VH-VL binders against Protein ULTRAPETALA 1 (ULT1). Designs and how they scored, part 26

Target 1, 237 residues: Protein ULTRAPETALA 1 (ULT1), of Arabidopsis thaliana (Mouse-ear cress) (q8gza8)
Amino acid sequence: MANNEGEMQCGSMLFKQEELQEMSGVNVGGDYVEVMCGCTSHRYGDAVARLRVFPTGDLEITCECTPGCDEDKLTPAAFEKHSGRETARKWKNNVWVIIGGEKVPLSKTVLLKYYNESSKKCSRSNRSQGAKVCHRDEFVGCNDCGKERRFRLRSRDECRLHHNAMGDPNWKCSDFPYDKITCEEEEERGSRKVYRGCTRSPSCKGCTSCVCFGCELCRFSECTCQTCVDFTSNVKA
Short names: E, the ipSAE of ESMFold2; O, the ipSAE of ESMFold2 at other seeds; V2, 0.75 times the mean of E and O plus 0.25 times the DockQ between their complexes.

## First folded at step 11 (VH-VL; framework fv_prolgolimab)

Design t2 (at its last look DockQ between E and O 0.43; V2 from the best seeds 0.54)
Fold by ESMFold2, look of step 11:
Structure t2 (fold): chain C 237 residues (1-237), chain A 120 residues (1-120), chain B 106 residues (1-106)
Amino acid sequence: as target 1 above (237 residues)
Amino acid sequence: QVQLVQSGGGLVQPGGSLRLSCAASGFTFSDYAMYWVRQVPGKGLEWVSSISWSGGSTYYADSVKGRFAISRVNAKNTMYLQMNSLRAEDTAVYYCAKEYYDSSEAFDIWGQGTLVTVSS
Amino acid sequence: QPVLTQPLSVSVALGQTARITCGGNNIGDYNVHWYQQKPGQAPVLVIYRDSNRPSGIPERFSGSNSGNTATLTISRAQAGDEADYYCQVWDVSTVVFGTGTKLTVL
């Protein structure tokens, strides 16, 4: 019973249980997995902290090294510097976690999975800079009044906002994340809803990139981005 | 003139003990981590131990954990290595070294070395 | 701990370029440091963080590191360059030295 306390829900979707086995300090947040981490300086000793891994690829470290440490969100590179490794600049190998009682560098763990995926997407974007792709705007209907409200799907956070709204059967105009509105605000004219905010065309219907985590609901009938397709296929496996 | 001057060493029986000293001059000793590195005659270098600027943290190679103890007295600008339960494979020249400020992964100043021989 | 493999010996003609390698799996993901040790003397740091020279080390000494190989390069080899050379990395919380290379200047 005690072994089942603190078992992760989101962690099973981010990482398999066996991938985190014997890792120290595992804690599941709403949309992240948190673990104990550290970095060693022979001059100052070990700095110990908490690493949060997000499906967006973000990595956040909260250092608990000294009472004078006021920074509570660091990148891994900033944490490496903060720990006294200021000139190393090799955080993937210098920041460690404890697995089976041993220090293991981040580069040899599954914890960089989403960071690495984010880096590859950035490289693809830079490589094909002349053909920037975007997800079209989508609309979510209010349960109370039936009015539709426009969601931008340009970033991973914006896609998550849309996903959450689509997953809420009681979504209302007052739940709109971009502005303070109620059902009294006028809906966009139908002729303007044709324009989906694609930088390639004002009448674009395409989705060329999408963040599809956690369910098939994120997969729109017109979305063919490889990340969305790969995620929905892997959910069944 | 930055300098590390070592003393101690000599011949000791297996299971015996010996203490090495490393006296620093020409730099602010208490600003730096200090290291012991050994070398079997005719062989390569092996890191043995390190100690933080204050002495609050110590690190050891697996081969010497539990047998060797590194310490420092900053008021005397001196680092020590207490070697206990010595074995024949501990026979080596022992160097003390100072971390390089611009790269704490490397060592810029080394002592002259002292020979420790463990033989029955 | 990673094993840093160096050739046992390297020979170079006077005035020519010597290259001493340090092999390790993905060593390019580490900062590599190099030391020169002459007979009866303590090691001297000649390259740190792959390619940087400490003050007093001539520009003839250079370094590179990528993939599975780090290389110390000594151009215009002089008789005084004859020595043992060691590579070294930091591995998480420990220090690891290479196996060492004896450079002979012919």
Scores: ipSAE 0.620, ipTM 0.846, lowest interface PAE 1.5, mean pLDDT 80
Fold by ESMFold2 at other seeds, look of step 11:
Structure t2 (fold): chain C 237 residues (1-237), chain A 120 residues (1-120), chain B 106 residues (1-106)
Amino acid sequence: as target 1 above (237 residues)
Amino acid sequence: QVQLVQSGGGLVQPGGSLRLSCAASGFTFSDYAMYWVRQVPGKGLEWVSSISWSGGSTYYADSVKGRFAISRVNAKNTMYLQMNSLRAEDTAVYYCAKEYYDSSEAFDIWGQGTLVTVSS
Amino acid sequence: QPVLTQPLSVSVALGQTARITCGGNNIGDYNVHWYQQKPGQAPVLVIYRDSNRPSGIPERFSGSNSGNTATLTISRAQAGDEADYYCQVWDVSTVVFGTGTKLTVL
């Protein structure tokens, strides 16, 4: 089949009409498809929002809550927490869309197509240095409990979050930027940690505070460690 | 002492109506969603309905939508299930239940059960 | 809506380990809760979110969940463990119970 990742010019090319049939709230943007979505808490009721699907594999949710909701541009996991489902931690099965009048979890829809493809493509190492591909997921360990928390490195902002966490010798689960969690939250299962992505730069082997420099998204010129300074200088020359 | 005490139930003709009550004590009732779960004698458990902390949102199993109405009065610490247009297949023991305190979608406190029999 | 299939019955010798399964397509992606129910009584929560034990439940009760199978394990089975056992998940906006398993302690 055709490679949809590299061929997108506008949102209308992300999905076939049949794939979106009977789905509520479909809007096609310049580089995304948007649909109505929600998450249910029997304690608090339904939270309703807009899900944007991007060819990069990014998923953005904008909450359409009552006035006073300031959490714009949420990840699906953050939206699940916002809806009162904090302990569930199963957003693929708990965030729903409406198809044919019925709530259907994201895991049973085509809407995860690019998210899933992004995860698979992140492991191609020989292309990451000179091309914009997804960076592999990275893990940061809590200083108190030792549990590892997954960081997605799919945008410059996400790479900055990971870079800052790696530089914090006292980083704890409570510092996790995607969700507000504690050490009591369950660690991701080992079978779910299998992934591939860009190879870290060899020049970062001696640096204790740097993000991987094998991916263009991870490079930060303001980092003060000598390995990062040398890497940045050499790349620009 | 955390408790759910049920009342109501009994024998009713098909097409009839009943209202079940579930009185709560020992916890802040208005903080929690509440649930109805039924069980045909000798058979398995089936979720029936739930209601949000304020009563503003209600949820129903497909088998009872349009016939059953869940409600609550937080000032009385009491939840209700209004059952209308009753059918023989609604015959069951009805339990009320409270969500476990960590929002786990599990139920730690159950009422004693109330038998509803729908028969001619 | 997922169908949570349990064996109709399981037998265990006194003092041995019982395992009660709950089968569902990709059930490992759900949080699974377990209940014990004795005749004429309301259910009692024995495991929540796959493997956590509520206060007051003996340590010989444990749970696991991966792939297509969640399992309730009862070590050192006692006569008092004889009961019906149900698994339960949250499915989108509804609650779904398993078909139930009668555990007999011999």
Scores: ipSAE 0.534, ipTM 0.817, lowest interface PAE 2.0, mean pLDDT 79
ESMFold2 (binder alone), look of step 11: mean pLDDT 93; pTM 0.947

Design t3 (from r2 with heavy chain S50T; at its last look DockQ between E and O 0.43; V2 from the best seeds 0.00; counts 0 for: pae E 2.05 > 2)
Fold by ESMFold2, look of step 11:
Structure t3 (fold): chain C 237 residues (1-237), chain A 121 residues (1-121), chain B 106 residues (1-106)
Amino acid sequence: as target 1 above (237 residues)
Amino acid sequence: QVQLVQSGGGLVQPGGSLRLSCAASGFTFSDYAMYWVRQVPGKGLEWVSTISWSGGSTYYADSVKGRFAISRVNAKNTMYLQMNSLRAEDTAVYYCAKEYYYDSSEAFDIWGQGTLVTVSS
Amino acid sequence: QPVLTQPLSVSVALGQTARITCGGNNIGDYNVHWYQQKPGQAPVLVIYRDSNRPSGIPERFSGSNSGNTATLTISRAQAGDEADYYCQVWDVSTVVFGTGTKLTVL
């Protein structure tokens, strides 16, 4: 059964064996490498999870409560917030892996190699437009007319406005927080929706400062995965 | 008024033990992580230890691991630092501190008055 | 663990602008906090998360953080600003303070 894997891409081609030496929880998948990771909150203790590194530059952190679902896949930034580091926003230095028995931040590991390459490619593609990258805007539909209204997600307050609008099943154009409008105002044209700031790159999963995103993290949504159970148990009386 | 009042310092011989106390008032003590930070007189600040809101998780600087034990009793609004196997380099003013709410455990807004610990023959 | 290096002392003329630096490899990747400590007193938080002021801190205190250097800036320096200043970061699961800077207002 020698060399039957010669035509497949596999996770073992992402890193040399010595680059992963002494890392805890290394598993090689079809097109990813998985390692144990965590994030520390002095308030709540350590949150522990699994990090998957893809050649596309994507980084995915999973809990075991709902395997194989996109809704249970977290970006590193979302995981940082999930762990109770709500305002930190420095996940490269706050999310760690175990190397030789010690916590090592992602920024000091080889694991960001493909993420960094993907980010550089994204920046190069934006050079003709002055290289400003903003959080994407989002749209909320009116309950009465179905028109979508643009929310600016560039501050914590603006993200909160969007979260509240999404949580209101009876949200209407008249509830729009930026201007006094009605259903008679024209919807922003579809062509203008594609000029949103944040590109649809593999490394961008949306805005991570929204309060709703934190409230919907797996560890707080009656999740039964062992990682979320352990974290909750460590921060309760 | 938000306040942290410290007690328990003093002179101790090398290899001895000492217990520091930090009593809180004016805020909901059980909502916050608490910290010990020390300062050798005339020198800079050094983080010593942290305890989570419930006491379920504790963290220590490498220089004190295995010798110091942080604890809290939320019903008494009080945090403690048990210091064992004391060394001359542990001589310092010890501060307790409260995490800054708006910074999710990264900064400290309320500090105690400081307690001097002297380790000398 | 990052080593946060500060100058031992900085002098500023009354009414002028003081700048106190905190140097560390890639410190711009950290949130930097600043404390003021007067003799015989506990530290006071003056800047958090690079550039934000807690309530009660005068607007003449400001901060920035980029590359390998974080900077605390005190405009229109007053005699009451004379103190020791420390930067601080979070690193993984620990807290690291800078070496400290004595600001003298001349």
Scores: ipSAE 0.494, ipTM 0.796, lowest interface PAE 2.0, mean pLDDT 78
Fold by ESMFold2 at other seeds, look of step 11:
Structure t3 (fold): chain C 237 residues (1-237), chain A 121 residues (1-121), chain B 106 residues (1-106)
Amino acid sequence: as target 1 above (237 residues)
Amino acid sequence: QVQLVQSGGGLVQPGGSLRLSCAASGFTFSDYAMYWVRQVPGKGLEWVSTISWSGGSTYYADSVKGRFAISRVNAKNTMYLQMNSLRAEDTAVYYCAKEYYYDSSEAFDIWGQGTLVTVSS
Amino acid sequence: QPVLTQPLSVSVALGQTARITCGGNNIGDYNVHWYQQKPGQAPVLVIYRDSNRPSGIPERFSGSNSGNTATLTISRAQAGDEADYYCQVWDVSTVVFGTGTKLTVL
């Protein structure tokens, strides 16, 4: 008998209760497990957020650190940079969760299980060039309905399809190369899309990248964006 | 000329208190995290405490937590370490240090001259 | 907190290459920084993030980090390189220094 649930898993199936024991902020969703996480910068202090773990290997981090920051989802690497650890580039060891009241790096937790499995599969699937390359998928929006469709970037031809779609101002769902679809096809769930970076406040003139908490570039006292104002208010000692 | 000038060391009895000072010049003090690192004479380096650029966050080694308090006054370009309930094992040369600009609060480029603290009866 | 083990001493002949190791479980997954300390002086940063030199540090200082070992390499050793050397990592929210190595230039 066939199961129409292929490739989708309920959040309660991702980890055993024992694997999450004493972990702070556990919230089991429909297709993810969410926990409290953070990253520490001695320059800026602790950044605290929520980590979502998906069966696909996707990791999403969300924070409400500053009223001027609208970005919903970050990769762990973007979150590490966002916290002020821009040059460290060791997010598996620098992003932590709380277990038994202590900070524990992600690399020492079960939370990377699906990410690590996905990383191994990606490395093995790139056999055509003999290189260990893992390309992140990209999205193209339909000109008619605004729905976004996922493009795979696993080969040169697939990268070309994405490049051509991005260059077409009239690209539509019916132009999707991987399946015959129309605008009536349901868009991928927003919780599974990858967001890159944080949206800068419209009024901030001093930020060259959005780091809602721990941003060293938001030291401009002349900048009127709420992110810079909130950051600057922490200068008094 | 970028420098950190320390003061406030000396001899103190066990259970006593001292306050160390670290005065900065030649750079924008309020842009950086600041650190205390100690070294028992003839031994290695040990991190003691850190304070964020604004003073809003502080961090301590377990060996000093609850006994030492780090603070800063950015208007005076000065960082302090209040040391209470001192023990013989706190005897060391204490250095203040500035975080390295190019390295996300992981490394230190400018160090003070060191201040000897001796805890003995 | 990780334990960063260094040899107590290393000797090198003048003009030869010295290698100072810093051992730790999976230290290759950390950024490793190195400091030089001469007698009566404060430490000086000589390598940051495994292999980068701060301004003013000669090219004969280099670093590597993989597996369980980070290594500071000093080529064409000079008398002025005689000092104590410390490795250092960041662990979550704390700073950890290695045990220290005395380099003697013969």
Scores: ipSAE 0.547, ipTM 0.816, lowest interface PAE 1.7, mean pLDDT 78
ESMFold2 (binder alone), look of step 11: mean pLDDT 92; pTM 0.935

Design t4 (from s5 with heavy chain S105N; at its last fold request DockQ between E and O 0.78; V2 from the best seeds 0.69)
Fold by ESMFold2, look of step 11:
Structure t4 (fold): chain C 237 residues (1-237), chain A 121 residues (1-121), chain B 106 residues (1-106)
Amino acid sequence: as target 1 above (237 residues)
Amino acid sequence: QVQLVQSGGGLVQPGGSLRLSCAASGFTFSDYAMYWVRQVPGKGLEWVSSISWSGGSTYYADSVKGRFAISRVNAKNTMYLQMNSLRAEDTAVYYCAKEYYRDSNEAFDIWGQGTLVTVSS
Amino acid sequence: QPVLTQPLSVSVALGQTARITCGGNNIGDYNVHWYQQKPGQAPVLVIYRDSNRPSGIPERFSGSNSGNTATLTISRAQAGDEADYYCQVWDVSTVVFGTGTKLTVL
């Protein structure tokens, strides 16, 4: 990458080396830092998994502790629930990592740095709603081949990419912003398309925690498309 | 009636051993984590140990690790606490407790009657 | 283990409102449970997950939790409310009880 002004962060630059000192299972990827994590239920025992931290504020947990898991990744809240702590709803304190051989809750680590930043940005963008609203992943179909490509709608920039793609009647696989692809790349399998950031529900099309419609995060006042015009006029009326 | 009935307390010398029992009735014992909590007479409550539904996972307070062993036999609806290398500071009333079904393994709704363990030379 | 600090003693006049506090660093980030214990008896769960009452606990028992303080509130205090009260949290993989408060109803 020649442009140092972009939003993209290399995994090695997300945290200083001393901030990750003594953490178990640290693996630095291209745009994430991964660590071993877990969640304890006295009823079922310890669930152990891998936590990935992204510069966007996304947190992804991959758990291999149960046979037949349908999902490759979980939110921390979903991981807490699937670990047997269904009623606790305190994942920041209940999901732990190992530092110096001891279980340390996420809330006492630097690993929530980007999550907390993203929550603040989202809260400002959705002030009238009073709570963070999560957009589920959405798909855009290629005009040439009909294949659908996944867009992550977790930040305003990502929402803008999706918005622009939906407004382009000639959008093609080669216009995909996340990777250089062509129509030759395989479309996602149907079973994976059902997962749009909603926890473990292949049939989830109406999960309100995964979908945000008509908020300022995904509408742009200078855009002339009917969706943005309708939102802007309705908000001002 | 949902009940936990304890037995096995008594007087023991330092360095000795004692085994506590907690017999459950009125609920499906094998669905729940079970707990031991102790209380020095006139003092506060202290968690001692817990055991998963199957017995496959066990947890201990630092003050008892390596000396106490929790176990259960689901066919007998009974949980046990084997206490070895007992010390004077282990003197307490020991309660067994069941996790509260509306709050998975954070709170306890059914407690046994308590049994006194006295460690004295 | 984290320390949950409670006042040693709280007094309340009959019919008045008692408030028993449980202090801990950012305790609002935990679910707080409360137990009542009368002399010679096992504890009884009176509040779970900050503010919920188990079946059989009168509505005059209530709870709140934010910031560094959780509070058990007993309105219209009765003689039968005289007891020791303990708060409790889950901490990562362990169970932690507060230091205990003796409530005296005058």
Scores: ipSAE 0.660, ipTM 0.862, lowest interface PAE 1.2, mean pLDDT 81
Fold by ESMFold2 at other seeds, look of step 13:
Structure t4 (fold): chain C 237 residues (1-237), chain A 121 residues (1-121), chain B 106 residues (1-106)
Amino acid sequence: as target 1 above (237 residues)
Amino acid sequence: QVQLVQSGGGLVQPGGSLRLSCAASGFTFSDYAMYWVRQVPGKGLEWVSSISWSGGSTYYADSVKGRFAISRVNAKNTMYLQMNSLRAEDTAVYYCAKEYYRDSNEAFDIWGQGTLVTVSS
Amino acid sequence: QPVLTQPLSVSVALGQTARITCGGNNIGDYNVHWYQQKPGQAPVLVIYRDSNRPSGIPERFSGSNSGNTATLTISRAQAGDEADYYCQVWDVSTVVFGTGTKLTVL
């Protein structure tokens, strides 16, 4: 009966078995297909990771190259940079999977099917208004009551408001920039906090995790905090 | 002052072995991947092998896999290429090269002077 | 398996502009590097990542890369520019050089 909903979201419907033939590390999840992937730096060796392909066109990589990165979610571009290819910016050709024992770049595999389809379905408004960047929503805790308030990181101004709030040790609910609220307002429910609204589309120039270096939208070259100083210094190298 | 000085070339019979050396000075050798690139006289350049900063990862062109072994000793600032089961088509000038930092290890900025290896009966 | 095809030779008159091409299917999806090699000498990097000059390379050298063609451009050609020129790309985990072009300055 309800094949329609399962087929649209089920990982087993994303690819024909022939399309995944001889790929290493194939695991079918509830709404994704996962494969082993990697990226090569002759300086550091091969970085090995798990690539998840979603029907939305999103691509997520969990790096296995260092213990700390096992828990991070990276875009393919961020993974390429993380592997030691900081200036290449050619992830479709530099991130590989193993097919029949050989390294094959993503650009020569079926794995980009949904990513490519997602790019073709982009609205005209996105093209007509130029490039934009977005981020996952983030939360800032009130120093007085401990309640967390959602910040949307859709524009540079919104990212700056969040950045300033995170840097303020005395930030309070009354400092919330989007509405006049107090500590009396209810905190967003925990189950809803997982819905962060960050676009993982190929047009998103942000990162899948704000724990890494960040991006040009959420880091500020004029700021003296260590996070922004580190980011600004690293983009030069 | 930055230089790569090569040694170890020469004449060898088919099936023989030879070891090339590349000694580095004027930079921090252990920060960089190192490379061997060869050139048949009068012909173009061909990448042969690469080695990671620690020596933990090695890479080879298909034409030399299983016959050549790249290595390095960082304490001596020296890289080596052990060439076994040599063939006439291995005759070339062999260059060692250092990766260019500004290029995510795709290009090479410092090259050795070249060492001729001749494989003939 | 990218094959980077270059013309065997290119001639240019003194003071004129030389263009050396490097052809490959979708080479615009790669970063292209260029080397100059004079007889009996090791190669010298002249352009990296399509269009950037290492320190010490004259502004006369420039590069571009799009579609199926990367191009090294040498303006105001001098006698000292006479050399062999190679393009090079990174391919997944290997290094690939172009076939080479002899530039003759007339």
Scores: ipSAE 0.699, ipTM 0.874, lowest interface PAE 1.1, mean pLDDT 81
ESMFold2 (binder alone), look of step 11: mean pLDDT 92; pTM 0.939
ESMFold2 at other seeds, look of step 11: ipSAE 0.643; ipTM 0.850
ESMFold2, look of step 12: ipSAE 0.622; ipTM 0.849
ESMFold2 (binder alone), look of step 12: mean pLDDT 92; pTM 0.942
ESMFold2 at other seeds, look of step 12: ipSAE 0.682; ipTM 0.867
ESMFold2, look of step 13: ipSAE 0.648; ipTM 0.856
ESMFold2 (binder alone), look of step 13: mean pLDDT 92; pTM 0.941
ESMFold2, look of step 14: ipSAE 0.647; ipTM 0.857
ESMFold2 (binder alone), look of step 14: mean pLDDT 92; pTM 0.939
ESMFold2 at other seeds, look of step 14: ipSAE 0.648; ipTM 0.862
ESMFold2, fold request of step 15: ipSAE 0.607, 0.658, 0.613; ipTM 0.845, 0.860, 0.848
ESMFold2 (binder alone), fold request of step 15: mean pLDDT 92, 92, 92; pTM 0.935, 0.941, 0.936
ESMFold2 at other seeds, fold request of step 15: ipSAE 0.627, 0.610, 0.650; ipTM 0.853, 0.842, 0.855
ESMFold2, look of step 15: ipSAE 0.630; ipTM 0.851
ESMFold2 (binder alone), look of step 15: mean pLDDT 93; pTM 0.944
ESMFold2 at other seeds, look of step 15: ipSAE 0.668; ipTM 0.860

